# Ledger of designs, part 4: VHH binders against Octanoyl-[GcvH]:protein N-octanoyltransferase (lipL)

Target 1, 288 residues: Octanoyl-[GcvH]:protein N-octanoyltransferase (lipL), of Kyrpidia tusciae (d5wvb5)
Amino acid sequence: MKQVEWDDTLWSRWPTWRLVVEEQPGTIEEKIARDQAMGRRVAAGGPPTFRLWVNDPCLVVSRRDIVQGLRRGGDPPREVDGLPIRVRSSGGTAVPHGPGVLQFSLVVPRMDRVGMEEVYRTLCRPVEAVLGQRGWRAEFGRVAGSFCDGAHNLVVNGRKIAGTSQSWKGGLAVPGSRNRGYILAHGTLWVRVDPEQAADWLNDFYEQTIGERPIRARASTSLHLLPGGEGVDVRQVIAETANVLESAMGPQVKLERVRALTDEEISWGREGASETDPRRVAYGVDRP

## First folded at step 21 (VHH; from x14 with D33W)

Design y2
Fold by OpenDDE, last read:
Structure y2 (fold): chain B 288 residues (1-288), chain A 119 residues (1-119)
Amino acid sequence: as target 1 above (288 residues)
Amino acid sequence: QVQLQESGGGLVQAGGSLRLSCAASGFTFDDYWMHWYRQAPGKEREFVATIYSGGDTRYADSVKGRFTISRDNAKNTVYLQMNSLKPEDTAVYYCVVEWETDKVYFDYWGQGTQVTVSS
């Protein structure tokens, strides 16, 4: 792939990027919190980073989900059907994590003249390319009844296959700023997920918190359910994503591939793990 | 684009009072939080108080009963009334706006105002 094919993204804005193909183990809380740790690093002057990772089975909800539940007079649950519930920093609503879900995160310095749309395009371009190589065209679009529905779902054959969200933190990441910030974009690609099971978990959560079952299993699909994808696994998709990204950058953009975040970032993730507790988010006073 | 301007900081004796103001512009959201944070020299930033667009408020334990957060919608201004000030309240105080749209979480920080409490 030629770099010019990604000219509508932020990939060429910085000469050096970090690609994290994560092999470092961690708890579900630590892995979630590592996105924020990565943001902290980038805000402090670290290179923009693209992270590929996988989490253990859990339901990851947003602060919005917690607030909505509280408004209905219920305590936020820490688990549903034995599945742990944890809170992420990005916007949107609940998403399932697990061994069949590829997590892909993007962090760039918070700069002026950067748009939400451009960030979504940057985040999703590698995944779109992989889907394309497999013979599937993915497009942005809303899918009613899908998990974490929004305008920037990746949609294949009218069904959601990936969800996305963003978080813009702090001020501009410019010299002299006392509040250097970052932009975090996060996506989830269903590689080997049972849409019916996922819908049940999500609906159980929503029924408990807001008294509704809004998720429709047929609104979403998984790569293994697409023709030709029956034998696909997450490791394969990770490798393909890393390869397509490396190919796309060419000689113009330096892409440093690593297997883990720095020890300091990992430590920050451990420190931030408590912030993923839904009860802490609900009743704690300290807001990130 | 959102802009925040803090004011009202200064030097005050222990036991005294100050009222901080945060003037917001370029803000059109219905659902949002306004926060006050502070950072003392050599320390990490810490939460002080928050007010939701719906009127709910929260406070750090260290300031409960002493500080009051409020807002004037007509002036697009959030206030922090600080009573019974202590030397440990000395810090730069930041106003922060938090909102979400289209699955994007946003916060934005002001430049801060210095509060110094002498013993």
Scores: ipSAE 0.707, ipTM 0.873, lowest interface PAE 0.4, mean pLDDT 92
Fold by ESMFold2, fold request of step 25:
Structure y2 (fold): chain B 288 residues (1-288), chain A 119 residues (1-119)
Amino acid sequence: as target 1 above (288 residues)
Amino acid sequence: QVQLQESGGGLVQAGGSLRLSCAASGFTFDDYWMHWYRQAPGKEREFVATIYSGGDTRYADSVKGRFTISRDNAKNTVYLQMNSLKPEDTAVYYCVVEWETDKVYFDYWGQGTQVTVSS
């Protein structure tokens, strides 16, 4: 029932947005790389885009997660407990992907007059609104020991429920240039996740890379564990988020809801899928 | 404003060597990554090499063993030593700086320098 404010976000900055409620098939790697494919299209003049999607089970880590493990002198792990490990383009730390985890991605043109805080608000406002409709107040905050900890994660009742990160690409270091790149922001919302299981996966990864087990299961929660959340499903949350966005857009903003990225974006996602391999981040190519 | 200045490009004979430099300015972070990318006419941009803030490096398969990336942190400068050059190495080479703050990666691209390798 509580109305959220949209005026401190970028949602009214452009006259047309694309909302992708993704149902297209793809490998784990292809689905991750589609965020950058959307960025490529936006940088070339396509509309800003918000994508709601779900991946098959894997562990997704940042490039820094891989690089920090190189100091120990070992090869990056390719899997933990049967989960493939893949690398995303944005910052932060390791997060799980899977059928109980909602991925939400935002891509806008890169501009000098926008800050990372405004981008985080834009990314998260639709989710905040959906959670608010269900009686859950989500706020930005840190929770020590949680997955992907930082000041702009979503927290409900003192426990982290979503991790967020960004990637600002294609900035030109030449004064006076135009047609700048894109900003990608990405969130991972735990809808139906066992926090103990997730902590084990994340800690197994960090044990292999930095020799530590920093994640505390009790620092995070999942929507299905909140009061009133027992029956919640990721597909319900996707539908509710899409509806919230459609209802929130004013008459000056056209929201084009689609179920599919363009054929060109799908092709770019296939092209970029190899960049999600931890060894490519570490070495540039697969090691024999 | 972040500024990148590539230099050292030019015309070189196959089998020869060339050294690219990239001077970075307009930021105060010490913990940054530097990359080289290249783009031949009619082709996609292609990763060449990375040097991470801790000194670890990575290379594309096509250049490994022939190219060496290095950095001088006191000068905020990154180098690409290119040996045993081939006509296939002909491209515009771009310097890229990247860093992370508050879980946000930022990158910035230079204007590029042309490398032409003659048969």
Scores: ipSAE 0.688, ipTM 0.844, lowest interface PAE 0.9, mean pLDDT 87
Fold by ESMFold2, last read:
Structure y2 (fold): chain B 288 residues (1-288), chain A 119 residues (1-119)
Amino acid sequence: as target 1 above (288 residues)
Amino acid sequence: QVQLQESGGGLVQAGGSLRLSCAASGFTFDDYWMHWYRQAPGKEREFVATIYSGGDTRYADSVKGRFTISRDNAKNTVYLQMNSLKPEDTAVYYCVVEWETDKVYFDYWGQGTQVTVSS
C-alpha cells in the first residue's frame, strides 16, 4: 500500500481543525445547506472543518446546470424519476446523493496565496488514504462520460469513484463582517451505487434541461464493485476516514472530533435551505 | 483579490429613475456573469437581474420592463438602469460577480449601495 503524502495539503496550515462525523437529522435541503453554514462559521473565525455525512436520495446539481436549462427557455425541473432535485453552491455537474453515497466536505478560511489545487488535495487526501489501506489506488483524473467530470475527481483503474467541486465565497460572506469569506470543497464518493441506475437518473435530468444524455454508466464505478469491496459499507468508510485523519494529525495538529454541528450552524442551515430550491435559484423567489 | 465598487444609489421619488454602476477588478476571466441582488430591511436578499458573458440577460418578475442591466467591457463595469421606481424597490443593491473554472465556482459580493424610493 503506498503511503499518502500530507505535506502538499493544507492540513498543517492551522493548529486546530474540527472533524464532524455527522449524526444530526435534517431534510435533504438542510443537510446540503450545512456546508454553507460551516463556511459562515469559518469565515467568522471558527476552525477549518472537515465533515463526513450522508444524505437522503436526491440529485444535486450546480447553479450552472439550472441556468443552462433556463437559457434554453425551460423551467428547472423539481424532480426526476421521483428523486428531488436540489442545487449546491459549488461548481461542476449533477451527482446523486443517497444512503450508498458518502459526502465529504472541507471548509477553510478564504485567504491569499491558496490555489484550487491545494484545496482539492486537502479535500481528497483522507479518502485517498482510506482507499489505499484497502489496496485501491486512487488518483486525480478525467473520465469522459462520467458524472461531474473534471481533472480533480478520484479515479480507480480508469473509472471515476468520486466527484469533487469547490465554492469560493468572497466579499460579504458574513453579514456585517469584514472577513474575506471561505472556501468550500466537497466530494461525492460512490460506496454502494448502481452505476446504471445513477446514469439513468443523471441522463434523465440532462435530457430535460439540455436535451442530451451525456453520462456513460461504464465511466464510473462504486467501491462495492471493486475487487475486495463487496461488503463495504458507508458507515465503515466514514469510521475509517475519521480514524485515518486522527492518526495522520497525531499531536502535530489538534483535531476536534464531534458528532454534531453547533446549534447556530444548524439554524443557519435551516435558513439557507431555500437556496437549494431550483426555482429559487432560477427566479430569486419561491414560485409554485 | 476581486473588488467590486457599487455607486449611483440615493434618494429618488416614486416614478423616478436611477442608474447604478458596479466597477469590477481583480480577476482575469473573460467568461464571467454579473448580477444585481437587493435586500430590503428585514427581508431576505432577492435576485434582481443577471447579464451573462454572452450578453443575454435575465430579470426577476418584479422588475421586468422597468430595469435594464448592461455592461461596458472596456470599463469592466455593469450598470442597472432603474425606471418607474416604486417604494417597494427601496433596498441595498449588491453587485455580484461569478465565474467557474475546473469545477470551482467563485462568487464575490460587493458592499452594496442604498436606493431609497420615497412615496
Scores: ipSAE 0.480, ipTM 0.752, lowest interface PAE 1.8, mean pLDDT 86
Fold by OpenDDE, last read:
Structure y2 (fold): chain B 288 residues (1-288), chain A 119 residues (1-119)
Amino acid sequence: as target 1 above (288 residues)
Amino acid sequence: QVQLQESGGGLVQAGGSLRLSCAASGFTFDDYWMHWYRQAPGKEREFVATIYSGGDTRYADSVKGRFTISRDNAKNTVYLQMNSLKPEDTAVYYCVVEWETDKVYFDYWGQGTQVTVSS
């Protein structure tokens, strides 16, 4: 029997997974609401879920980014060079989104036996595999000057190609808990992104908020800029990622593939959706 | 592992007072927020009050002037003093700790304590 080869990940810890493949773009508000909806579904006892998606151009920032700006005075910007700025309740810092960026999300129940490192490995293994099939070895590592820099960037030839973050929500997802929670991990893979343009947007944001331009364009790369990556698009990478997941799963793990959440699940994401307006986040009656 | 234990809830008449407590353990971060949220039957959870590790506080408009959030660092406990209670304050009240490390956002929710305000 073919077994899951990713022994250092969480993929074999549950017998059933859901794979959501969203090829069409949408607003960031809609897309992040769906991540929330998936979280709520999983917290309620649904199968752990992996989601591939893409959204309209925007700059996604964290509450931390907003708070840091406020400490220095001034209103948080709502846009940079016409690019909308939206707030997501997640770890990390500013991340550019757009049609050339593959978003991938992982949701698992919040359990005491699940660690942050395992979640990152689980999140990134499919993407690593796809890059590997294309002849590139990706490894975790920090890249100074890169966007949303951390220990769990995916790095190819010394350049960041994907960023990652997590959000742990609620309480333990155990029987009897009044606040069953979930772990949401999120990654962005640059497939067709201009690093110079991305750096400019990010630096414009940071200059307005903290008076610095810390991002280096050369700190990051995109798949289309790698040898053998010419002509690649996000749709192709989505298909490859789905295929590698299906092939990696053995008979012990069932992978249910769907194109969208149910209407009921989608409604869960819209209800009580997080505030995404930077100004509202900054000055509204809300938690920091 | 972070643990939160709420206490102090109960039945009280309109105009009365209650003091909720949240005892926290397993938490050693310097930068964090402690929140109180509440959820009434059939309604979504709503923000009530927050206190930052630096001492700053914030309140929902609906509770301003009536509720006070405070902390005792020696006891690792956060309090919510609730005065001039109204029937509309009836809800399960949750203590929440919030922090971030290594690009991971964390909020952890307690099990909650029931507050019932009678007319």
Scores: ipSAE 0.740, ipTM 0.893, lowest interface PAE 0.4, mean pLDDT 91

Design y2
Fold by OpenDDE, look of step 23:
Structure y2 (fold): chain B 288 residues (1-288), chain A 119 residues (1-119)
Amino acid sequence: as target 1 above (288 residues)
Amino acid sequence: QVQLQESGGGLVQAGGSLRLSCAASGFTFDDYWMHWYRQAPGKEREFVATIYSGGDTRYADSVKGRFTISRDNAKNTVYLQMNSLKPEDTAVYYCVVEWETDKVYFDYWGQGTQVTVSS
């Protein structure tokens, strides 16, 4: 197979990466918080990390979503339509998690010479490659009415198939810094998601919080709805993503593949789980 | 590039006052938060005060009635007036700016300024 050229990404910026193909169980809160734990590790000098993971069914919203609801005078909901609502650290708007949604996260040290665009490209390149191998061309683009819409959606045939967001935390990760920070980029790929159901959940949340139903089901698609994708599952996509990444890096970049974060990171995730509570975000002390 | 420069820290006796300043540069957003955090030796970082670009303020319970956060937009500076200082207020105080754009959440931390309150 032809090697993917990734010269416009950060993959070659570091000689060693950690690839986490997560098999470690956890609560929905813990799994969300593990991204921040991973950030803490990287900020402290750990290797840049790419994480593939799956969460149980829930609606994951941004701090922005919570603040918008509060401004309207509403109390942050903890659930919608039976789905738990939890808060992530990255920007954007609400996204559904579940067994049919692949989560992919990227963490690198916070640097002043890195741009948002470059981080998004780095985050999405493995997924783009997998889609390409399957015969689907994915491109960056906005899709009006899609969940967590932005310029860096992955779009196939005019429909959003993946959403993306970032979080830049702390100060520069340089020697002597009192607040070494990190860049977290997060993506969600719909592998086996019903766009109608997802739209309903999201719209119910937004109707409750801001009095709007902005999501269009037709704005998004899922791999299993694409030609030739009927039998695809998240496990297959995870394996393909790991394989394409390893193939692309070749001998130039070392990928340390692991099945879990370190015990310490897992512990940090557990500690950070409470930060995903919408009520804590709304009324508690906000901590980076 | 965002830059934050804290100043105004120092040694003060219990019951005394200090005014911290945070000069911000390289930041042009209209929708943002400015925070003060502090960290004492061997303790966790804690929130002190915040001011929104719209003018709203919030304080930690431990500093309510004693500390006041304010801003001068013309100078791109946020202030923390600290009155009735206590030894337990001793910490490194950090200025933090928070904003979001293009689905990217940002915070940026200054290097901090030392505040020491003697008994």
Scores: ipSAE 0.750, ipTM 0.899, lowest interface PAE 0.4, mean pLDDT 92
Fold by ESMFold2, last read:
Structure y2 (fold): chain B 288 residues (1-288), chain A 119 residues (1-119)
Amino acid sequence: as target 1 above (288 residues)
Amino acid sequence: QVQLQESGGGLVQAGGSLRLSCAASGFTFDDYWMHWYRQAPGKEREFVATIYSGGDTRYADSVKGRFTISRDNAKNTVYLQMNSLKPEDTAVYYCVVEWETDKVYFDYWGQGTQVTVSS
């Protein structure tokens, strides 16, 4: 088993981090909006944060996924096959959420000398380490059949296991502003996902928006389908990821592990939940 | 270096009109989105309007029907035409440019321009 290096990540950049192993209830849209709420807290001076969470079943898409469908003139879809569709703040492609899918989110302050590659490495290193402990080598890579160019997906044996994306908010076009911004990075790891079912949901969405079915089921896999992965579940992976982080940080980085975002962040997530509605991206409001 | 230059703010009486402009430079993408946000005294910043690269627009409820966002791609400039202004429209208005590279959204904010609507 290869040892994972952490020195090319942002984990040592700040003396204090918050690790959220989320157990708080919420609607699907509230849980999605909590990533931005977390960003708001970091922008206001809170510690950089890593969040491990699970959503109820839904399909989560990017704003560009919605916008590229606007030329067809109809309302953006709100569901496929009974699965609600919601929009996240970061880029990338449509992905399923659900009990078999681990969401992992990273928020750090937006700074001039931070690059998108460092952010992706910081986001993914804990997951890479967990997969490595199980004998699976994950690498960044593009996978044919993905609907996105510059994919920094996690790939095992040529098949995508996690999709990733980022959102860099609050950048300043003028020097000297006191407003802080944040960088959000988000990954979705397929622990127990049927790739054929996921491809059907994703293709149904893209067929309704852009008239295409671009997703190949064989482009992706799930941990439970890897050799030795038959019994894996998302709770195990969450626990392993938290342990890996606590072990890797050592005494030089204070890692505060909590089970919940602050009450303020929960309130902000509730306030922001409506922004996950595809019609908000298209029109700014729900159309009757 | 991304630069945004807002102009056109000022004092206006209720019921009046004002046109904000935002000139953008320092990037070479043609597939970018432009937004206006505002922040009233004592409040959080709020979304006002978006114009996407394809020309489609969206608006906050509070301004729909009164404000119009538009863009001139030859000048890399976005406009916000504000009609039927109300005292509650008083705020600093920010121009925001946003684009996507490699599944990463980047946004950049201008310095803002003050709009004051008097009764």
Scores: ipSAE 0.706, ipTM 0.861, lowest interface PAE 0.9, mean pLDDT 86

